# Designs tried in a protein design chat: VHH binders against q9xw16. Part 4

Target 1, 132 residues: q9xw16
Amino acid sequence: MSGWNAYIDTMTAAAPSIKRCAIVGAADGSVWARTEADNVFKASEEELKTFVALFNDVTQVPAKGADIEGVHYVVPRTEESLIFGKKENTGFFAVKTKSAVLIAVYEGPNEVAAQVRKAVESMQTYLNNAGY

## First folded at step 1 (VHH)

Design p5 (framework vhh_7pa5_2)
Fold by ESMFold2-Fast, scan of step 1:
Structure p5 (fold): chain B 132 residues (1-132), chain A 124 residues (1-124)
Amino acid sequence: as target 1 above (132 residues)
Amino acid sequence: QVQLVESGGGMVQPGGSLRLSCAASGFTFSSYAMSWVRRAPGKGPEWVSTISGSGGSTSYADSVKGRFTISRDNAKNTLYLQMNSLKPEDTALYYCAKSGPPPYPPSGYYFDYWGQGTQVTVSS
């Protein structure tokens, strides 16, 4: 087991409505860990490189939306280190740390979305405090 | 921007020696454990050695104990691997790797950045 897989396990345990998630490098979108098997996170290397580059200027994102796993999401607004979007009953939260981007795809209503956001933001805080 | 650049690889005969170097930049080098990982042709990655941020603690794979020595120079942001008594089985691409944060719960070896690697070929 790689150490980064433990963070995937922690996030999915904290928010069971997360269907797929990944931890990727902030500089290049390289995958450090992701959900696998029946819950495999299917974004391509090129898509992830494009996605993490969105954090270079998050103010541009609401006008364009964001693509994850070949699905185009409407992004209603962004925060300095947070991009989130919605597509019908599916949504995502992506947060940037010093060295990583955490991406979680979920299904469910707004109450579920709040739990998923809390899980990824808690992990973001932990990793930033650890220097990552 | 985290950068790891390896050098020092090459061709050597069995019983020979090589010293690998890794120049690190873009992070506080002395705050992180560093590792060497290798990948032989047709094989998966094999962890070789780790050194703590301060250099006070080192560990080695059984296959290299007594032959390889890991060290670091925190003033120069450089990691080293001294390889003695090289065997054909040591032929591999050698990567410098930066440790990731401690997992919760703590487990095994983990890396968040890798260099491009430097090739070591041990052949007569």
Scores: ipSAE 0.012, ipTM 0.136, lowest interface PAE 8.6, mean pLDDT 84

Design p6 (framework vhh_7pa5_2)
Fold by ESMFold2-Fast, scan of step 1:
Structure p6 (fold): chain B 132 residues (1-132), chain A 128 residues (1-128)
Amino acid sequence: as target 1 above (132 residues)
Amino acid sequence: QVQLVESGGGMVQPGGSLRLSCAASGFTFSDYYMSWVRRAPGKGPEWVSTISSSGSTISYADSVKGRFTISRDNAKNTLYLQMNSLKPEDTALYYCAKEGSSYGPPEPPLPSEYFDYWGQGTQVTVSS
């Protein structure tokens, strides 16, 4: 499964504190690529469908939070095409491009979160520039 | 033996136009996504554009959108890049690159630093 898996590898190399990540279709949450083996991204089809629908109106998300891999995250606020959440020492960043949603789950303090966000946003910019 | 031979580069004034060609041999050209990648003096490689095997899916870097047009002629095993409204910032060696298989799930090109170049490139210089 070449293709999109190279993008997973690129993000995890740029931010080694990413524990699990995935690239999914923005319209339906279908998995295009994800981390595997010991770092397998474990979200169900129904959960991902629900999650990508949050990008239809990100301003509603802080009131409800978000679920990823069966874990409920508090979403303190959202930004343009960005949802991020925290659960103690773990967190995620999810960004929407034209056709995809990138989801990165990490573990670590605020310094680690900043590095993960930078990696995910850099890839978002590249994919938008590539028409995805 | 995969071979890619770029041509059509040259020196032009700002606002000028050039058409680059890439002649492909040694593989089934019509089965592969193809890309243009450039490298400016003192900089790393930058992805420019990608076209699917059939020509139906096309992507451009934001820096060239509206000015460059990628196309292909599968009968002639040739990839093209029409460059209009050229700027000094477009000065670079331009390479064509064979991407992975055109079949399977949709995928964009990797960031330019991960591309392998099979051709010698063609130099484009935009100066007054």
Scores: ipSAE 0.006, ipTM 0.174, lowest interface PAE 9.3, mean pLDDT 81

Design p7 (framework vhh_6fv0_2)
Fold by ESMFold2-Fast, scan of step 1:
Structure p7 (fold): chain B 132 residues (1-132), chain A 125 residues (1-125)
Amino acid sequence: as target 1 above (132 residues)
Amino acid sequence: QVQLQESGGGLVQPGGSLRLSCAASGFTFSSYSMYWVRQAPEKGLEWVSTISSSGGYTYYKDSVKGRFTVSRDNAKNTLYLQMNSLKPEDAAQYYCAADLSYGPPPTPPYGMDVRGQGTQVTVSS
């Protein structure tokens, strides 16, 4: 399949520990593509609008944490265009590009997080280079 | 061999309605986000609406929100735009479009690869 769903497929193939993911608009959190069916990414429109607004000032996020799919994650620290969080055996990485935010939710121990982060950051670089 | 064919345009009075259709062929329609764009005389191409590949997500230009509804029938390879409460400002040549490169964006015009021949919408009394 093509379209923005092809990028979802690329990320999940690169990091099989990704359980659910989405590509959303940076300005409004509108969903461009997401995993579906048994791996459906279940964030609401209101939650995503709130989430992408966190990138307006990432330095404030560790004090408050972040909500994805109705789950509150502890955010230990942020980087300029990266927010990541952990909740027991689950975690997420979210990166901002010029016009998009990529969100990947994974399950597993900390030792698999690096693969998920690499997949998301590789896609971030690709999209930025493509003008998104 | 990729083709987009628009239809359904015409002359309508202010406040009237029209339903535009776009018949797609030559590509896997259900795999791509589709777009409606328009161009009024002596103006640039203007994005109107986007619909995701599944039809689950729709986006609209602010001035048409609440009046226009985009939809698609993937089994029929057809895209639709229901236009209600038409205003003189909506008069334009309407085109459906797809970005068939690797990575179609949700908001053209920057990612459009294919645009159809268009269908004319005139709003006047």
Scores: ipSAE 0.000, ipTM 0.145, lowest interface PAE 10.5, mean pLDDT 81

Design p8 (framework vhh_6fv0_2)
Fold by ESMFold2-Fast, scan of step 1:
Structure p8 (fold): chain B 132 residues (1-132), chain A 124 residues (1-124)
Amino acid sequence: as target 1 above (132 residues)
Amino acid sequence: QVQLQESGGGLVQPGGSLRLSCAASGFTFSSYAMYWVRQAPEKGLEWVSTISGSGGSTYYKDSVKGRFTVSRDNAKNTLYLQMNSLKPEDAAQYYCATYSGSPPQPPFPGYDYRGQGTQVTVSS
């Protein structure tokens, strides 16, 4: 068992609009921590391995979209370490650090999306500063 | 199996310097990131610095940036923390730490492996 769950708690406290989230290894997509029980992050090992590989060349992602929890998201654009997507009333933000990928799935209007992005980017900064 | 032993602490006046060392054994030192963490009286454990396994990447708590430098000598299995311009707020028990599990964990209370610590006191 790992202490990564404390970071999940911190991120969800900062942005209550996050419905599900995970911290995953950047190299292999292995789950370090994720929301559980009623808020379980429902991604398979195979899906996460495919997803983290998208960060090897984010410029290709808008043409293909991205799959998270068996849901295909439209990805309108990417930044070097950021992939985000939208489908109907759901969306996600995923950011890469040196060693990890943070994924947060949310529901709500565009105003709450901005809050979720800020929370995920704040955690990205913290982990990069911590050497991850 | 993993053993960590800190040394180099002591009493200094504000503005002084100390160099801490951490001798590591029982694991492949160069394969693991190493951490310096500290605990002041009546406070929780707080992260101070991280250095990657190769030594190519270093990270610092904002309040120590520009004053502290972490380094390592993988041939000697030794981690160092050079502390300059010490302030009263830096007074604490300093520990070196690592994680032997996969994946590694970010620094916070509950480090898998840490040594006995070395005391740093900053006082006139």
Scores: ipSAE 0.012, ipTM 0.171, lowest interface PAE 9.0, mean pLDDT 82

Design p9 (framework vhh_6fv0_2)
Fold by ESMFold2-Fast, scan of step 1:
Structure p9 (fold): chain B 132 residues (1-132), chain A 126 residues (1-126)
Amino acid sequence: as target 1 above (132 residues)
Amino acid sequence: QVQLQESGGGLVQPGGSLRLSCAASGFTFDDYAMYWVRQAPEKGLEWVSTISWNSGSIYYKDSVKGRFTVSRDNAKNTLYLQMNSLKPEDAAQYYCAKDYGSGLPPLPPPDEYDYRGQGTQVTVSS
């Protein structure tokens, strides 16, 4: 809908192992931008509302895991503004900024997971510095 | 039509100051981040500064930090660049540019801009 798609493009260019990605509002999970077509990010807005609420208390997440696109991920550990999980060859990183949550779903081994995390955290820093 | 009109350039001696202005029209100015970019002879387009829609986030190229200050007046649809302690390396055509397709946050310094103006020339010589 918005020029936020340019941030999606920046993250996927930095980490090509990102398969699907979205930027959503931190308060309500409203979609600002997401990957489309063959790489469509499939999470419902109801699922996203539930997901962003996890950032209200990330310490509870490892016991429950997290659901993204109808897929249940094991969340081994969280950081204050970071939730990440893995299911077989698929994983995700989600980071919270002041106003947004960035979600990147990737496929590949642990080496590409590190690249995805770096891309998402770099964008988190950039948006926080921009007041978002 | 989106219109951007720069002014305020001129000839100054090293160590001098200039204040550049950019008058914007044809879009909702306070919905967009704005950029200052410059181009010297024989060089490519170079990003100088970014200011978010509400002035809450401001970024500068390393070589101009502490010398240049970007600001905006949303009531007047005008962007400014205060340039102090000018150096010969700052001599260039200066352009203001509208953020590429975002409206809300500034993009990382891009290779392209949605719109840019005709520019204003800054010359620094002794």
Scores: ipSAE 0.014, ipTM 0.184, lowest interface PAE 7.7, mean pLDDT 83

Design q1 (framework vhh_3k1k_2)
Fold by ESMFold2-Fast, scan of step 1:
Structure q1 (fold): chain B 132 residues (1-132), chain A 127 residues (1-127)
Amino acid sequence: as target 1 above (132 residues)
Amino acid sequence: QVQLVESGGALVQPGGSLRLSCAASGFTFSSYAMRWYRQAPGKEREWVAGISGSGGSTSYEDSVKGRFTISRDDARNTVYLQMNSLKPEDTAVYYCAKGSGYPPLPPYPGSSDFDYWGQGTQVTVSS
């Protein structure tokens, strides 16, 4: 267990539609903390290493998509340090800070996606301001 | 046994400066992140500054950026907080904390993921 679990709790509480989330190292995709219990975040270390490398050039991501928890997502576009995708009734938002990548997987319609994006961007701002 | 002993707190005028010290023992100092927290009466404990054990990366809470500097002397097992341009809002008991190692913990007001040793050191900023 790590002190990063407090941030998982904060992110999960910020948007009820978040089903699973994780905080991983920006350099290597190492898991700092993730949701546990009923909604454990299931991405492998190798998958996360590949995923965080996408932030080296986010403009290339829409052409190839992204894989999270063994699910291939279509990524329609990216914005600066933001990658997001949709697969049927599921979606994700991932944002990069100085030291971390925050990943939130949600379920629900497009209206719900706006709430999840706000929650992830708020945490991104908080961590960047704290030097992470 | 992990021991952290804070010192350097004092009463100072607004605009003044103080240097806080934290002497550490009982662990491999250079392998751990070190942090400063503070707590004012009736407030939650808030993170102030952090320094990594590997390479000396530093981070600061927004309200102290540009005014406070965290540093460490691994040969002396000591972490420091240089506080400049002090404001009345900086009045608090300051605590030194040993980090959990790797990865570094995020700042979190009220976080209990560190070993807080000793009673802290009181900083009062008033005219």
Scores: ipSAE 0.007, ipTM 0.142, lowest interface PAE 9.0, mean pLDDT 80

Design q10 (framework vhh_7pa5_2)
Fold by ESMFold2-Fast, scan of step 1:
Structure q10 (fold): chain B 132 residues (1-132), chain A 125 residues (1-125)
Amino acid sequence: as target 1 above (132 residues)
Amino acid sequence: QVQLVESGGGMVQPGGSLRLSCAASGFTFSDYYMSWVRRAPGKGPEWVSTISSSGSTISYADSVKGRFTISRDNAKNTLYLQMNSLKPEDTALYYCAAPPPLPPYSGSDYYFDYWGQGTQVTVSS
């Protein structure tokens, strides 16, 4: 199987409103794959390490918000394996699998957000079923 | 060297059946989850089904549930997809895929090609 970029391509094809996305390790936030070139996902190693640690206790996240690519997002609520945030017309969805965290940054209204969430959750299901 | 070779595709009428095979080599097949993925003309890849290394855990996309059956023969390093009640919307190139092993957080490991050549399934009347 080639690198994880094929999974990135699958998600962005399913939801074209995804501007940038990445698949990172759940334990340390190390990047497995990310969008590149003009839409490169720009998060530091330290930021990603901090971000994936949020999944250790998602109930605290709405009080603090979350930082992705140096942008602070308001997190209105969380679910057990899902953190999502909003900042004006942009937002993100992040889901945790057994071994990975999928992060997708998008631009658009709530209808667009629903499409992005569906794409990310579909990939979460696929990876969990594949043992990741 | 990893190799995945799909076969068994063809042209059938709606309601027909086909059985796809995927011959795997170059890795320990019995250690891997295996999946079928399809790509229709002009569309991105769509996940179809996954089977665990032992064959005990199986999942299907909603669009094929009840019509397709995934199975494997670890002694022969072969993955199968039995497709019944085929519909025109099932028309696609079908690929078998082995998810990569968990990548290390650093270092370099060999990766498999995600796609073989695929096998074409065409459903039309």
Scores: ipSAE 0.000, ipTM 0.149, lowest interface PAE 13.6, mean pLDDT 80

Design q11 (framework vhh_4orz_3)
Fold by ESMFold2-Fast, scan of step 1:
Structure q11 (fold): chain B 132 residues (1-132), chain A 124 residues (1-124)
Amino acid sequence: as target 1 above (132 residues)
Amino acid sequence: EVQLVESGGGLVQAGGSLRLFCAASGSTFSSYAMAWLRQAPGKRREWVALITSGGSTDYADSVKDRFTISRDNAKNTVSLQMNSLKPEDTAIYFCAKGYYDSSGPPLPPPFDYWGQGTQVTVSS
């Protein structure tokens, strides 16, 4: 966890509208790092295992939605290695790398969502290039 | 600590083959995933191939089906067989200690590495 916290800090610095985020293992959903204290990412191990398995077939996700931190999000569409959802004025972006899934939960209007997506995709590119 | 020494680079014509070697010193080699990375002039360092302690492999899309990574734990070596080489493969190639094959989280990037790399030049 400790070394991966720097990557959490990098994403939240790039997009301050991120309220909570985590880096988890793509195979099992195990938490490598997450936001802590007042911003703790509260997903259970079982929920994360279920969530990362969604990347095995992203085309099925819009029909069912996705659950993060016990909250059900509507997923309007998916893209290659990208799942995103919305619920009222909150949302999330999740991207898969070879070894990890990055999940960022944010609050704010559509302009904020674009910034959060860019931050998460930039980290995805970095980790893929680093072999993760 | 694990020290890494790369070798096997050189000049080869497009369509040719090269085999790179990484010799590791240290008693814990078999417990680590090993990776090959490359960096071309003026470009970012990029990951090429990964092999776990159990032998599972993964490859960047740009080299998939052309490159094969393998390891020999008895000799503390990891190798990269490069076939059907293209001018775009020209780079310095580095081997790196990847993440641990344990139940804990992997070591964060960048990979731990101590090698100086080996130059691969592919002419047209």
Scores: ipSAE 0.014, ipTM 0.239, lowest interface PAE 7.5, mean pLDDT 81

Design q12 (framework vhh_7pa5_2)
Fold by ESMFold2-Fast, scan of step 1:
Structure q12 (fold): chain B 132 residues (1-132), chain A 124 residues (1-124)
Amino acid sequence: as target 1 above (132 residues)
Amino acid sequence: QVQLVESGGGMVQPGGSLRLSCAASGFTFSSYSMSWVRRAPGKGPEWVSTISSSGGYTSYADSVKGRFTISRDNAKNTLYLQMNSLKPEDTALYYCAKGSYPPPSPPPGYFDYWGQGTQVTVSS
């Protein structure tokens, strides 16, 4: 719990289909803020270290997929600072900023995925402009 | 220039207590949030606790909630961490960190003006 919880609240308000999310350090996957209680983001520190390292070369990710909260996601493609995946009715969007990685796990059809992506990318832009 | 000096660490047995202090100078202490961050040998930094500039808001890592209390004395430019019911897993070097102003106060790794640290060792 830190002032970074306000950014979690902003993202979840913008995209209510986000079930769990976190803001973590880009260098080491350390948790800055995450959803809690009934919506707790459950990824371990070790899993997050592995996950943020994927941004070192996103082009390799579609061949391997990605693990979040012990769940293996198929990653169909990536963009320079964006990794996204699907598993049945669940999915995630993860974006890298200068210093952070934002991870949002959602549930629902493709139309809600677009809303989640927009929320995460808006926060990415804001944090980059703020120097993070 | 900005200076932070931690003190109060030491060796203590499980279940014991310690009180850490951080003396701040070179900036308007009452205008900034302050945090405690710790680093155990071979591990990355772990944020422990934050207190707002006025002292009206505090937050704690789940691992220390209910056992540690952060406080500040703006008249003395001093930050405190009262540590009760200490456990072996609390063994670490503890750092005083100046947060950003205004918020958000960045977490560990982005705090300005990390101090020298004070060692806390909890062993039987």
Scores: ipSAE 0.006, ipTM 0.111, lowest interface PAE 10.0, mean pLDDT 83

Design q13 (framework vhh_8ghr_2)
Fold by ESMFold2-Fast, scan of step 1:
Structure q13 (fold): chain B 132 residues (1-132), chain A 125 residues (1-125)
Amino acid sequence: as target 1 above (132 residues)
Amino acid sequence: EVQLVESGGGLVQPGGSLRLSCAASGFTFSSYSYIGWVRRAPGKGEELVARIYPSGGSTSYADSVKGRFTISADISKNTAYLQMNSLRVEDTAVYYCAASPPPYGSGTPPPLDYWGQGTLVTVSS
């Protein structure tokens, strides 16, 4: 498939608690790479287009929440390039780089969430430094 | 700045084993998406035989070497290895260590950059 699959593998290896993840275009939500098979990331094109548009004004997201894979997440707060959400024992972290959005869905307690956030932010830093 | 140095090649009999090493300098393995071993036999194209994602340890292999070759990386030594078992005459080739920078875009496979000098593996009786 695409060369971007190597980055999916790197993120999932860094945080094995990531259940599903994707790298999508920041402008349009087009999928560059995602987990497949038993861990397939199931968001539709329309949902991803809507989701990446949230980064145009992250301050409005906590009032409405966010939808990923047909699941509505409560978003308690946002940072300039970070949206994260929770729904019971599941959650996600999404970060924006210059040209991409990284989305990771996980399941587990707060300790797991911290590891997932670290993996996603490390990849964000790497891609930004590489010009993406 | 970026340098890869291969070692461990040589002459070996069919069924034998060799271990290739790739020492990296000018970068750390954890900063790259993968480290791979590519081979080229005379008159044939290049074949990616194995790759590893150093930060996560995940590996992949060409069908021609699955079950016989094992790739590994020692991040503390900034060195990758290719353990080659049950060697066959058709494994005879120059073996190159390569590292991949970030991909060029969503549909474009990243090229293998930072080639080393290569190490010759000859499998014959």
Scores: ipSAE 0.005, ipTM 0.140, lowest interface PAE 10.2, mean pLDDT 80

Design q14 (framework vhh_7pa5_2)
Fold by ESMFold2-Fast, scan of step 1:
Order: C-alpha cells, then structure tokens, then sequence
Structure q14 (fold): chain B 132 residues (1-132), chain A 129 residues (1-129)
C-alpha cells in the first residue's frame, strides 16, 4: 500500500494540474493509494465500490453520469476502459487496468485535460504491462 | 554493464542512525530515477524511497516518512539514504535500484509477493539491542 503512493506522486508530477487522485482496486474499490493533506481525495469506500462497478458496463454511464467525492459529473461518452467527466472548470479521468482503477481529478482548460489524460493513460499502459 | 554497489550498512541499536551509499556505474546516472528497496529475512521486497533524476521529486514509504532522507550527487554518481530513528522492523538487506527513468520500482500489490531484479548485492542493516 505505502509503495503505491510513489505512483500517485509520479502521476501528479507528470500532470501538475491533477488536483486529487487515487489508485483503487478494480474488483472492490479498495484504496491502494491516494493524495492526502491539502489535496486529499475524499471519496468514501462505498462511493468507490459503486464507481469501479461502472466499468462492468461503461455504455450505461453517459445516461447517468458519475459521482466522485460527492460531486456529480456529466460523462459525455466512454471508451472500453476509460470514463471521463466534466463539471464547470473541473473534470476527471478514470482508467481501468487489469487489477486497478486510476482516478485523477483536475482543474483547468481543455489543454490541461489532454495532459491529464496522457498521464493517466501512460500509467494505465505501464501497470497493464506489469501485470496489474 | 550496469553496476550498483551499496555500502554503509551495519549493526545499530534502536534509535540509532546509519547512512547508506550506492555507487553507480555503466549508465548515465543523472538520467534515471533511483530508488532504495529493502528485503527483510523471509519477506518480499519493500519499496523505501525514490528520487528523480534531478533530485527535485522525492517519495517515501509511509513506514519511513520523517525518519529517512534520500539524496543524490550526480557529479559523483552516488545515491544516499540517511536513516534516523531506526527501529527493529527496519532490519533488512537494502538495495539501490535503477528505474526505467520515469517510474519508480513497482511495489507488490496488496496481498501478493513480487520479486524484483536488482543489480547490487545490497548492504545489511541490523537494528537490535
């Protein structure tokens, strides 16, 4: 668990516009690592269990949206292992790997969103290649 | 022909301090993230700390935060770990590891064991009374 904080730090260093993020178990939403202190990722374990279950059928998500940290996001579309959402000047990207779900909440314009997506997808590729 | 040579281990009583060094050769040290990883007898590898190529980004395992300090000297191709307030549970063989450049060494997933390949023989730290 503690070693997974290094991966949180890697993602936030790659995309400084990430305000909060977490790595959670794909099967149960259990927290492996998350940002803390001033950047604490505030989702409850119950919310995360509900959120990771969205990856069982991502095609249903755009009709309902998604809740992260008690905030309801509009999800315009999904891809097989990617859910992303927008609310005003904030947004999130969540990607599923073999064993994990990576969630990054960011703030800023569309250029910032593209950088956050690249950071999260790069980490997704790395973890999948490592068997996670 | 990457070589990593760890040194500075020893025996110390609880509350003591040790400074570990890792001399690197065979690659451009200043281009790589470097990490300290430890293995206690009968246990899997535990990631301890990582430092970026420039030294500006540093991360620690929760078990060592506030007690250990990682640093590097790129002019000397050397990685350091200053260990303060040592505890019996810090007893382990300590290895330095060269990462891929962008990512720290992957720790074991919760509930699993994952073997890491390291190029050094490690340096033994024993904390006992």
Amino acid sequence: as target 1 above (132 residues)
Amino acid sequence: QVQLVESGGGMVQPGGSLRLSCAASGFTFSDYYMSWVRRAPGKGPEWVSTISSSGSTISYADSVKGRFTISRDNAKNTLYLQMNSLKPEDTALYYCAKDSGSYPPLPPAPGTYYYMDVWGQGTQVTVSS
Scores: ipSAE 0.013, ipTM 0.229, lowest interface PAE 8.2, mean pLDDT 82

Design q15 (framework vhh_6fv0_2)
Fold by ESMFold2-Fast, scan of step 1:
Structure q15 (fold): chain B 132 residues (1-132), chain A 126 residues (1-126)
Amino acid sequence: as target 1 above (132 residues)
Amino acid sequence: QVQLQESGGGLVQPGGSLRLSCAASGFTFDDYAMYWVRQAPEKGLEWVSTISWNSGSIYYKDSVKGRFTVSRDNAKNTLYLQMNSLKPEDAAQYYCATGPPLPPSPSDYAYGMDVRGQGTQVTVSS
């Protein structure tokens, strides 16, 4: 909760197409940091609790999709610690670490999706190496 | 409710040693990284050391490398800082903190820390 905004800033600097972003606790979805003001990440506490629980069995997620900020995303597939989705011009990448889930919502063409994914996965590796 | 209680400070001569302790409660200690930070009079908070939840990743401020050793005992919810070869420049109020890993930019280290306790005073003088 203290100073996690530095990691939000690092991810958004690395991938400017990220519109909204959050770092939440993997166990309960509690918000550690999120984008604020004009780019406020607006997921409710209940929605985040539901979302992080999806990582308990990612293989079930493509059949149901995922909800973030009240928006239902189609999830085409998942990887062991990665859930991603698309809805029209909006998409997201979410990755799980030992203690956290990183969620980045972006807007733009598929070209920018690769940059967003790289930023999120780089931060995932960094946090796992730091014990989170 | 996160509570952190520092102890072990005191007055020491240059070249002396002190062992600081931080007793943590109100959260699952072994799920979080822990930090030592210090503040000298009229200066900002300065990061000293980081230890990950499992002690697998340990980092130090350049000026304390080889002299300070951070460790933790997850069974006791306690963080330690062994300080050897103390220098006058090490004199400060020392705090423990919990939170995220620090960003790579040293000048930004202060905002990565949640300082809750009163700290423990370290004085180095003849």
Scores: ipSAE 0.013, ipTM 0.194, lowest interface PAE 7.8, mean pLDDT 82

Design q16 (framework vhh_gocatamig_d2)
Fold by ESMFold2-Fast, scan of step 1:
Structure q16 (fold): chain B 132 residues (1-132), chain A 123 residues (1-123)
Amino acid sequence: as target 1 above (132 residues)
Amino acid sequence: EVQLVESGGGLVQPGGSLTLSCAASGSTFSSYALAWYRQAPGKKRELVAGITSGGSTVYMDSVKGRFTISRDNAKNSVYLQMNSLRAEDTAVYYCAAGTYLPPPEPPSQYDYWGQGTLVTVSS
């Protein structure tokens, strides 16, 4: 049982279009919590370690894109604590807090993407305020 | 290592209030994050409220505005003030201590837990 699963549940309740999501350590990409069973988040530990390292210099990411769950996403631009990408009808938002990275994979049009972004940014604020 | 002892559980009517206390022993209480979890029969243990060493708090949605977590480092204690109690709050409540709140990795065998205290909300 993971205490972090309560935060996964909060994000998915706020944005039901999130298909899979995870909370991982910012330093090493270790999984703290993730969606399970039929909607399991399937990124490998090696891929997550590579992914969280992108936050060390987000300005380099648009040139290379980002890989989540073995899927290569085009990253059109980044912000200091935000990486997001799109591939056809799927996309992701990843935000960094002091100690964690929140990753949410969704499916749907741009209106759905806006709801997902809002949900992960709200959780980012909660965790930063809690010292994470 | 921290040893945790809980108290304050009992039977209370819906709409009532109850305060749970958790007393800790150990030289580094003030550096620990502290949390209250609960487990109803047949269900998974869930995070109810947490407080970091710096005093920042987190709450599960269903208890926001009703429950308040606080700590007193001079007394090595953490408290859960529960107001407007509902039948759904019936559970065994556990105190937990760790370096982070919740732990940054999935729960490990190194987390410290109390023995639990039963809260029953019934008429």
Scores: ipSAE 0.013, ipTM 0.170, lowest interface PAE 8.4, mean pLDDT 81

